# VH-VL binders against Putative pre-16S rRNA nuclease: the designs that were tried, part 3

Target 1, 151 residues: Putative pre-16S rRNA nuclease, of Pelagibacter ubique (q4flq5)
Amino acid sequence: MITIEDFKIKHTNKVRFIGLDLGSKRIGVSICDERQSIATPFKTINKTNTNELIDELKIIIKDNNIGGIIVGNPVNMDGSLGRSAQSVNDVASNISKSIDLPVILWDERLSTVGAFNLSSLLDVNVSKRVKTIDQNAAAFILQGAIDFLNN

## First folded at step 9 (VH-VL; from t20 with heavy chain W114Y)

Design t27
Fold by ESMFold2, fold request of step 14:
Structure t27 (fold): chain C 151 residues (1-151), chain A 128 residues (1-128), chain B 111 residues (1-111)
Amino acid sequence: as target 1 above (151 residues)
Amino acid sequence: EVQLVESGGGLVQPGGSLRLSCAASGFTFSSYYMNWVRQAPGKGLEWVGEIRNKALSYTTHYAESVKGRFTISRDDSKNSLYLQMNSLKTEDTAVYYCARGPEYILGSGSWSDYFDPWGQGTTVTVSS
Amino acid sequence: DIVMTQTPLSLSVTPGQPASISCKSSQSLLDSDGKTYLNWVLQKPGQSPQRLIYEVSKRFSGVPDRFSGSGSGTDFTLKISRVEAEDVGVYYCMQSIQHPTFGQGTKLEIK
């Protein structure tokens, strides 16, 4: 896995990314366009182990020409990794070992850092659109990351 | 009744090896994280390591004091947990307990469940 | 590793009197799921350890209500309102937010 800052330096904007919400039994998947502007809900994966998840992800990656995977990281408020974040990191690490694409953890402990940058650039009204993104946590995760990459 | 029974302890010379076993019964073994905890004579409890379940690809984690020398494994079909101990040192002398951790499925865990039950322990003595 | 520091390491209590044990962690035990993973474990003489308290203040099944846990963040306390002869043993605090680590233990004796 690589940091989003390092990925920002080296990524291209001609591929799509997927976002993963690994903190839920029904694993949410989101996808963005090739211009990396808008994240939308894509599908829900209901698998019981990491190997089955990886198999499903490989199909999604091939069918949609995915060039990167963004995983929400539920770190504790003090930046430490509790049990929730450790389980997400374990799954993300296994994905990274099995899939030859960048896997990036997106830190969402202060939900507003990426959104604040958008609010600062586009006035405060960006907060009023968070409702559309909240329909799928995976889409919110991916949107935050692509907004960061594009700023 | 939920039960854990350790076996395989004994007297070993420094540099030697032992394999400990823990037989589990009365619960769905494959759903749980499993742990080894030890207690040196007259000392407190020290966590040795943990093995996750299939949902986390049986990932293992170890205390620094044993990393590289001890290996935890499990066989879910036999409801058994193992501790392979290599390059044993006198400071590894202890009672070794098998301890059940939390149940986990992908995306959800009951992280409050450290530890119940504990086994009765098996004694390892590393001495010349 | 998260270091767990227990005070006192030994205490002698007259039967029927209260006892209090302090435990401090080197970092917060609050997880992103909103739970605090601080546990108390009792090892009675000649026995295996047994679960006493989880999530700071929740008593495990069969634990008498004279045992109570409290605290938050990094500072925690186990209290026994009236010590009985059966309470003799070594008490350990233990964090489970990461790979478990234990305090040094507090030996409780009847005086």
Scores: ipSAE 0.302, ipTM 0.718, lowest interface PAE 3.9, mean pLDDT 85
Fold by ESMFold2, fold request of step 14:
Structure t27 (fold): chain C 151 residues (1-151), chain A 128 residues (1-128), chain B 111 residues (1-111)
Amino acid sequence: as target 1 above (151 residues)
Amino acid sequence: EVQLVESGGGLVQPGGSLRLSCAASGFTFSSYYMNWVRQAPGKGLEWVGEIRNKALSYTTHYAESVKGRFTISRDDSKNSLYLQMNSLKTEDTAVYYCARGPEYILGSGSWSDYFDPWGQGTTVTVSS
Amino acid sequence: DIVMTQTPLSLSVTPGQPASISCKSSQSLLDSDGKTYLNWVLQKPGQSPQRLIYEVSKRFSGVPDRFSGSGSGTDFTLKISRVEAEDVGVYYCMQSIQHPTFGQGTKLEIK
């Protein structure tokens, strides 16, 4: 895995990224456009081990011209890595070893600005049904990362 | 009847090696993180290391005091956990416990489950 | 590593009286999942350790209700409302938010 700062220096245009929310049983996947400006929900993967996840990711990568994988990193508010972050880091490391693309951990605390802006536009606090919740979380992760890359 | 039974303890000289085993029964061993915890004579408990399950590719983590000298492994087909101890020091003298950590499947951890059960312990004595 | 500090290290209690053990951690034990990973472990004389309390205040199966845990952040307490003879042993606090570390232990004896 590489840092997002290192990836910002090295990354190329004309490819899409995917975002992953690895912190839930139903793994949310998001995808961005080839201009790397807008992240949208894409699909949910329901697999029980990392090898099966990797197999499905390889299909998504081929079918959609994916050039990078952004994984949400659920660090604690004080910056420490708790159980949730350790689990996600372990899965992301295994993905990085098996898939020949950049895999970047994105600090989910940094995505709060994106989630806050969406909530301000819509009354999300009243909404009891945000369809495909796993995919929406993955979209917030990816949007935060591509916003950073575009600065 | 969930059980963990350690074996392989004994007397060994400094610089020597010893391999501990832990036999598990009464639960789906392959679904759980497994741990070693030790207790030096008259002292408190010290975590030694953890091995993850298949979902996390059996990754291992170690206390700094044993890193590079101890290796944790498991054989899910035999419901067995192992601790290979090399370059032993007198400070490694302790009762060694096998301890079950949380059950984990991808995206779903029971992180509150450190530790139950514990084994009965096996004694390692490192002295000249 | 997260340092766990217990006080007192030894406690002599008359049967039927309360006991209280303090545990402080060198950093917050609150995880991003909203849970606090502070545990209490009891080691009775001549026995293996056994699970007592998890998630600060939740009793493990079979633990009498005279045991209660409380606290948040870095500051935690185990209380025994009425100490009984079977409560003798060494009590450890333990964090499991990272690789586990234990307090020094508190030896509880009957006076």
Scores: ipSAE 0.339, ipTM 0.750, lowest interface PAE 3.8, mean pLDDT 86

## First folded at step 10 (VH-VL; from t27 with heavy chain S110P)

Design t34
Fold by OpenDDE, fold request of step 14:
Parts: sequence; C-alpha cells; structure tokens
Structure t34 (fold): chain C 151 residues (1-151), chain A 128 residues (1-128), chain B 111 residues (1-111)
Amino acid sequence: as target 1 above (151 residues)
Amino acid sequence: EVQLVESGGGLVQPGGSLRLSCAASGFTFSSYYMNWVRQAPGKGLEWVGEIRNKALSYTTHYAESVKGRFTISRDDSKNSLYLQMNSLKTEDTAVYYCARGPEYILGSGPWSDYFDPWGQGTTVTVSS
Amino acid sequence: DIVMTQTPLSLSVTPGQPASISCKSSQSLLDSDGKTYLNWVLQKPGQSPQRLIYEVSKRFSGVPDRFSGSGSGTDFTLKISRVEAEDVGVYYCMQSIQHPTFGQGTKLEIK
C-alpha cells in the first residue's frame, strides 16, 4: 500500500483507477477515465469474503486496464481509526498483497462522502439522502482522490 | 449454549514453545473474530491477539509484546482457535483466555462487541 | 494503543452502600457509527472475566440494574447503587474501538 501523497510524488504517468467503498454490505466500485478527470459509478459487488472480492476485482482490473486502486478510508473526524477503518485497512492490505497494483487509502474526511457521513450522524432523518450517497459513495471517494492528484 | 474451552497450558522453560487450543461450541464460530487475552499472576488483563474471520481472510493482529513470537490460527471446520507460542519468556506466564470477538460480514460490521463469552482459561508457566 | 486509566485501583465498600469507578481513555471512544466502545468487565474471584456493560451504559444480559454506566468521549463511570457481597471482584474498563485495551483494574472488596 502507498499513501496518496507518496503516490503523487512517485507516479507521473496517469493511470485509470478504480474506487472502492467498503462501507456497506454492498461494495461500491467506481472507475475513472484515463485522464483522471471524472469518476463514475461502475458496479456493486455482493461478496461474502475478501478473496471473492479480490477475484472480482481482478476481472474488473483486467477488463478496464486499471492501474491503481483507491479505497475509501473512513477515518473519524478526530483523526482516529475506528472499527470500520480497521476493517477497511485489512481488506485493502489483502488486496494489495494479491493484486500487483498500487493500493491507496483515501481519507474520506477529504471527500464529500466524509462530509455526508458526518451530517448523517447529526441528522437521523436523512435516510434517503444517505441511500443515494451510498450508491455513489465509491464515485465520490475516487473523485476526491483524483482531484487531489490533479491539484 | 455458547462455550469456549481452552487447553494446552503447562510448564515450559524460557525459550521453549507451547501451543494452546480453544474449542468453540454453541455458535457459528466461522462468523466471529476470535481473540486471546492473558492475565499474569496477580495482574490485569492483557489483549494478546486477534484472528479475524474468513471474510477478512483470517487477518491477524498481535500485541507488540508478542509480535514475532506468537501466531494465532483457526480451523473453522473444527471450531478451533490456536495460539502457537514460541520463544517463550518468563513474562509470558499467565492464564490465557480464549474470547469471542465481534461478528463480521464483509462490508458490514463488525457487529456486536468484545468479549462474549470467555473461556475458563488455561495456565501457562514459563520458568527455568 | 489507547491507554485506559482507572481510579481508584481499590475500593472497600460497606454492603448496601454505593460504589463508583472512574475510567479515562487517552482518546475518544466514539466511533463513526455513533457508538462509543467502552465496556466494563468484572472478574470475580477464581472466575473468568465477564462482561457487565457495553457501549458505555448498556447492561449485558443478566446484569442487575444496580450496575449503571455513564460517560462520553474519554471519561466514563461505573456505578453500583447498592453493593452486594456478590459484587466482589476486579472491575476493568475496556475500550474496543481499536484492538482492546484494559484499565489497570479496580479491586472491589466488602468491608
């Protein structure tokens, strides 16, 4: 695994990324264009274990000529790593070990997903908005990361 | 009835090795994180390590005090948890408890909390 | 690691009197899911540890209502409204937002 900052320094060539949202039972997958300008929702994966997820990712990576993996990291607002972040890190680590691509954990606090999650904690009545964001969470995660890389 | 039963404790010399086992029953063992917690004589509780479930590819985590020396593994088909202890030190002397961690489904969880239940413990004594 | 600090380390209580144990964590135990992962564990003499309280204030099944947990962020308290002989043991606060860590333990004895 590599940090987004280190990746930015070490990699000068643009590659296509996939973005992963591991925050729900349904794993959101997004893909960006080769210019790293726009991230779009791609697929939802319903797998029961990391190995199955990895197998699916290998197919997606091959079919779409992916050169990197962005994984949303649900860091708490105070910077601490909670249970979700730990699980995500385990998954990301396993992905990194099995797939020979750079795997980057993206701090969700830096994206709209993080902001929305914070709002959801404050307002329990935003269930519908949460659902729509959840569906696009992977795209927001990836968009945040590629925006960071482009700036 | 949810139950954990530890075994394998004993007396060993410093530098020696020992393997502990924990037999689980009464619940879907494969769905849960499993942990080892130890208690030195007259001391408090210390988390030793955790092995997560198949959903997380059996990822393991260890306390700094045992890293590189202890290995946690599991056999879901046997509802069994193991703790391989190598290069044992006198400070490893303790009652070792098996304890059930959270249930986890990929992308969702972990659910529930630590620790329920605890085993009865097995005693490990490291002495020259 | 998150450091858990309990006070006092020992407590002698007359039966029927209340008891209070404080626990402080080195960082917030509030997680992004809205839950605060603070637990209280009791180890009675000669027995395995057993869970009493989870998520700060929720009693585990079978735990008498004499036990109550409170607090937020980094400061937590376990209260026993009327201590009974069966309450003797060592109480540990435990965080589980990360890999579990325990307080030093508070030994509760009956006067």
Scores: ipSAE 0.823, ipTM 0.919, lowest interface PAE 0.6, mean pLDDT 93
Fold by OpenDDE, look of step 12:
Structure t34 (fold): chain C 151 residues (1-151), chain A 128 residues (1-128), chain B 111 residues (1-111)
Amino acid sequence: as target 1 above (151 residues)
Amino acid sequence: EVQLVESGGGLVQPGGSLRLSCAASGFTFSSYYMNWVRQAPGKGLEWVGEIRNKALSYTTHYAESVKGRFTISRDDSKNSLYLQMNSLKTEDTAVYYCARGPEYILGSGPWSDYFDPWGQGTTVTVSS
Amino acid sequence: DIVMTQTPLSLSVTPGQPASISCKSSQSLLDSDGKTYLNWVLQKPGQSPQRLIYEVSKRFSGVPDRFSGSGSGTDFTLKISRVEAEDVGVYYCMQSIQHPTFGQGTKLEIK
């Protein structure tokens, strides 16, 4: 794993990223363009363990020529790591060990609180809302990260 | 009834090795984090380490005092938790408790808290 | 690691009288999920530790209502309204927002 700051320093070539939201029962996956300009919802993964998640990520990575993984890190406002952050870190660590790509934890505090809540407002269709909310969260996570990298 | 039973304690010389076991019953063992906690004679409780469940690929965490010397593992098919202790020191002398941690499901855990239940403990004495 | 500090370390109480134990954490135990992960554990003489309180003030099943927990952030208190002989033992506060750490323990004795 590598910090977003360290990644910014060490990596100059733009690659496609996927973003992961591990904060809900369903794992949201987002993807960005090769220019790292726009993050979009990609998929929702329903897996019961990290290994199954990793297997599916490998497919996504291969099929979409992904060069890095951004994982939302739910750090407490005071900077401490709670239970959610610890779990996320464990998952991210396991991903990093199994997938030979940079895995970056994105501090969600760096994103506007409004951005995460905005996902609930994007879909007017209630039937699609549940399915797309998790994907949208992942997109906001990834968008935050790539915006940071571009500035 | 939810129960944890430790075994494997004994007398060992400094630098020696010992393996503790914990047998679980009465609950879905595979869904829970499992922990070891120890208590030196006349002292307080000290967390030793944790092994998380399959959902987290059996990730382990250790106290700094035992890191590199102790290894926690589990066999879900046998409802068993293990503590391999190498390079034992006199300060490792303690009653070692097996304790159940939280239940965890990927993306939505942990659901419960530490520690419930505790085992009865097994005694490890490291002495020359 | 989060450091837990208990006061007092020993307490002698007359049966029927109240008891109070303080616990302070080196950092906030409030998590993003809105829960505060402060626990109280009792170890009676010659027995394994047992659960008393979780999330600051919630009693485990079977725990008498004379036990109550309170506090927030970094300051917590366990109170026993009327101490009984069966309450003798060592009380530990424990945080579980991170890997668990314990206070030093408070030995409660009967006068």
Scores: ipSAE 0.708, ipTM 0.882, lowest interface PAE 0.8, mean pLDDT 92
Fold by ESMFold2, look of step 10:
Structure t34 (fold): chain C 151 residues (1-151), chain A 128 residues (1-128), chain B 111 residues (1-111)
Amino acid sequence: as target 1 above (151 residues)
Amino acid sequence: EVQLVESGGGLVQPGGSLRLSCAASGFTFSSYYMNWVRQAPGKGLEWVGEIRNKALSYTTHYAESVKGRFTISRDDSKNSLYLQMNSLKTEDTAVYYCARGPEYILGSGPWSDYFDPWGQGTTVTVSS
Amino acid sequence: DIVMTQTPLSLSVTPGQPASISCKSSQSLLDSDGKTYLNWVLQKPGQSPQRLIYEVSKRFSGVPDRFSGSGSGTDFTLKISRVEAEDVGVYYCMQSIQHPTFGQGTKLEIK
């Protein structure tokens, strides 16, 4: 894994990124456009272990011209790494070892305001909101990260 | 009945090695994080380390006091947890407990907590 | 590592009287999931440690209701409303927000 600052320097244009919400009951996936400006919900992955997750991610990467993976890091509000963040870091580290793309942990505190605005823009009905909530959280993560990368 | 039984303790000289085992029964061993906790004579409890489950690729974590010298492993087909202790020091003298940590489900994190049950302990004495 | 500090380290209590043990952590035990990962563990004489309380105030199955936990952030308390002979042992607070660490222990004695 690399830092978001290193990724800002290193990353390439004309590829899409995916965002992952590993802290949800189901694993939410989001995707951005090739201009890396707008993150949108993509899909939900229901797998029982990290190797199965990695297999599914490889399919998504191949099918969608993915050049980087942004993983939400649920850091506590005081900056400490709690139990949730440690579990996410373990999964992200295993993804990084198995997929030859940059994998970045995105501090979810940095995008709290921006991610909230994205939720307001998605405007889905109640039943759709329940079924796609993981995808929305993943979009919040990815949007925060690409906003940072563009500024 | 959920049960953990440690074995393999004994007397060993400083610089020596020893391997502890923990036999688990009465639960789905492969779903849980597993831990070693130790207690030096007359002293308090000290977490030694943890091995995660298959869902987290058996990732291990260690207390700083044992990092680089101790290795935790598990064999889910045998319901067994192991602690390989190398380069032993007199400060490693303790009763070593096997302790069950949380059950983990991918995508939601651990959904139970530390520690239940604990084993009976096995005694390691590092002395010349 | 998160340092857990208990006071007192030793406590002698007349049967039937209350007991109180304080535990302070070096950082907040509140996780982003909204839970506070503070635990109490009891080791009775000659026995292995056993769980007592989790998430600050929740009793494990079989723990009498005379045991209660409270606190938030970094400051926590275990209270025994009426100490009985079977309560003798060493009480540890333990955080599980990161890799577990224990307080030094509080030895509870009757007399």
Scores: ipSAE 0.350, ipTM 0.758, lowest interface PAE 3.6, mean pLDDT 86
Fold by ESMFold2, fold request of step 14:
Structure t34 (fold): chain C 151 residues (1-151), chain A 128 residues (1-128), chain B 111 residues (1-111)
Amino acid sequence: as target 1 above (151 residues)
Amino acid sequence: EVQLVESGGGLVQPGGSLRLSCAASGFTFSSYYMNWVRQAPGKGLEWVGEIRNKALSYTTHYAESVKGRFTISRDDSKNSLYLQMNSLKTEDTAVYYCARGPEYILGSGPWSDYFDPWGQGTTVTVSS
Amino acid sequence: DIVMTQTPLSLSVTPGQPASISCKSSQSLLDSDGKTYLNWVLQKPGQSPQRLIYEVSKRFSGVPDRFSGSGSGTDFTLKISRVEAEDVGVYYCMQSIQHPTFGQGTKLEIK
């Protein structure tokens, strides 16, 4: 894995990034445009181990010309690493060993918007809203990171 | 029945080595983090270390007091947890408990908490 | 490491009377998942430790309702509303937000 500051120096604006929310019940995936300006929900992955997740990520990376992976780091508000953050760090490290792309942890405290309100705007039933909340969280993670990279 | 049974304790001299084993039964061993916790004579409980499951590539974490001297490993095919103790010191004298940590499922985090069950413990005595 | 500090370290209680044990942590035990990872563990004489309370106030299966936990942030309390003979032992608070660490223990005796 590399820091987001190092990634800012090295990356190019001709590739897309994906964002991962590894801390929820299901793995949320988001993707950005080639100009790296807008992050949008992409899909939800329900895999039981890191190897299966990595196989799915390789498909997504190839199909979408992905040049970097942004992983939400659920650091506690006081800056400490709790149980959620420790698990996420372990998974991200394993992804980084298996996939030849930059893998960056993004501090989720830097997000200014709650993930759970997007589907309420559309008056969608509760079941559909629950189904997509992981993708929405992943989009906020990726949006925060690409906003940082563009400043 | 969910059971943990430790073995391998004994008397060893300072600077020596000892290997503890923990046999697990009654649950899906490979789904759980596994831990060692110790209790020195007349003292409280001290966490020694943890080994995570296959989903997290068996990563290990150790208390600072044992880091570099103790190694935790597991064999999921034998439902067994191990503690290799090297460079033993008199302050390592304790009852060593095998303790089951959380069940982990990728993308959902740990589903339970520490610790249930605990083993009966095995005694390690480090003295000249 | 998160330091857990218990008071008192020893407690002698008349049967049927209440008991209270305080536990303080060196940092907040609230995780980003919204849960507070404070536990209470009981070690009865001659036995292995056993779970008592998790997530501050939730009783583990088989734990009598005379045991209650409370607190938030860094300050926590275990209360026994009416102490019984079977409650004798050493009580530990334990954090599980990081590598588990324990308080020093509180030995509960009956007068």
Scores: ipSAE 0.258, ipTM 0.714, lowest interface PAE 4.2, mean pLDDT 84

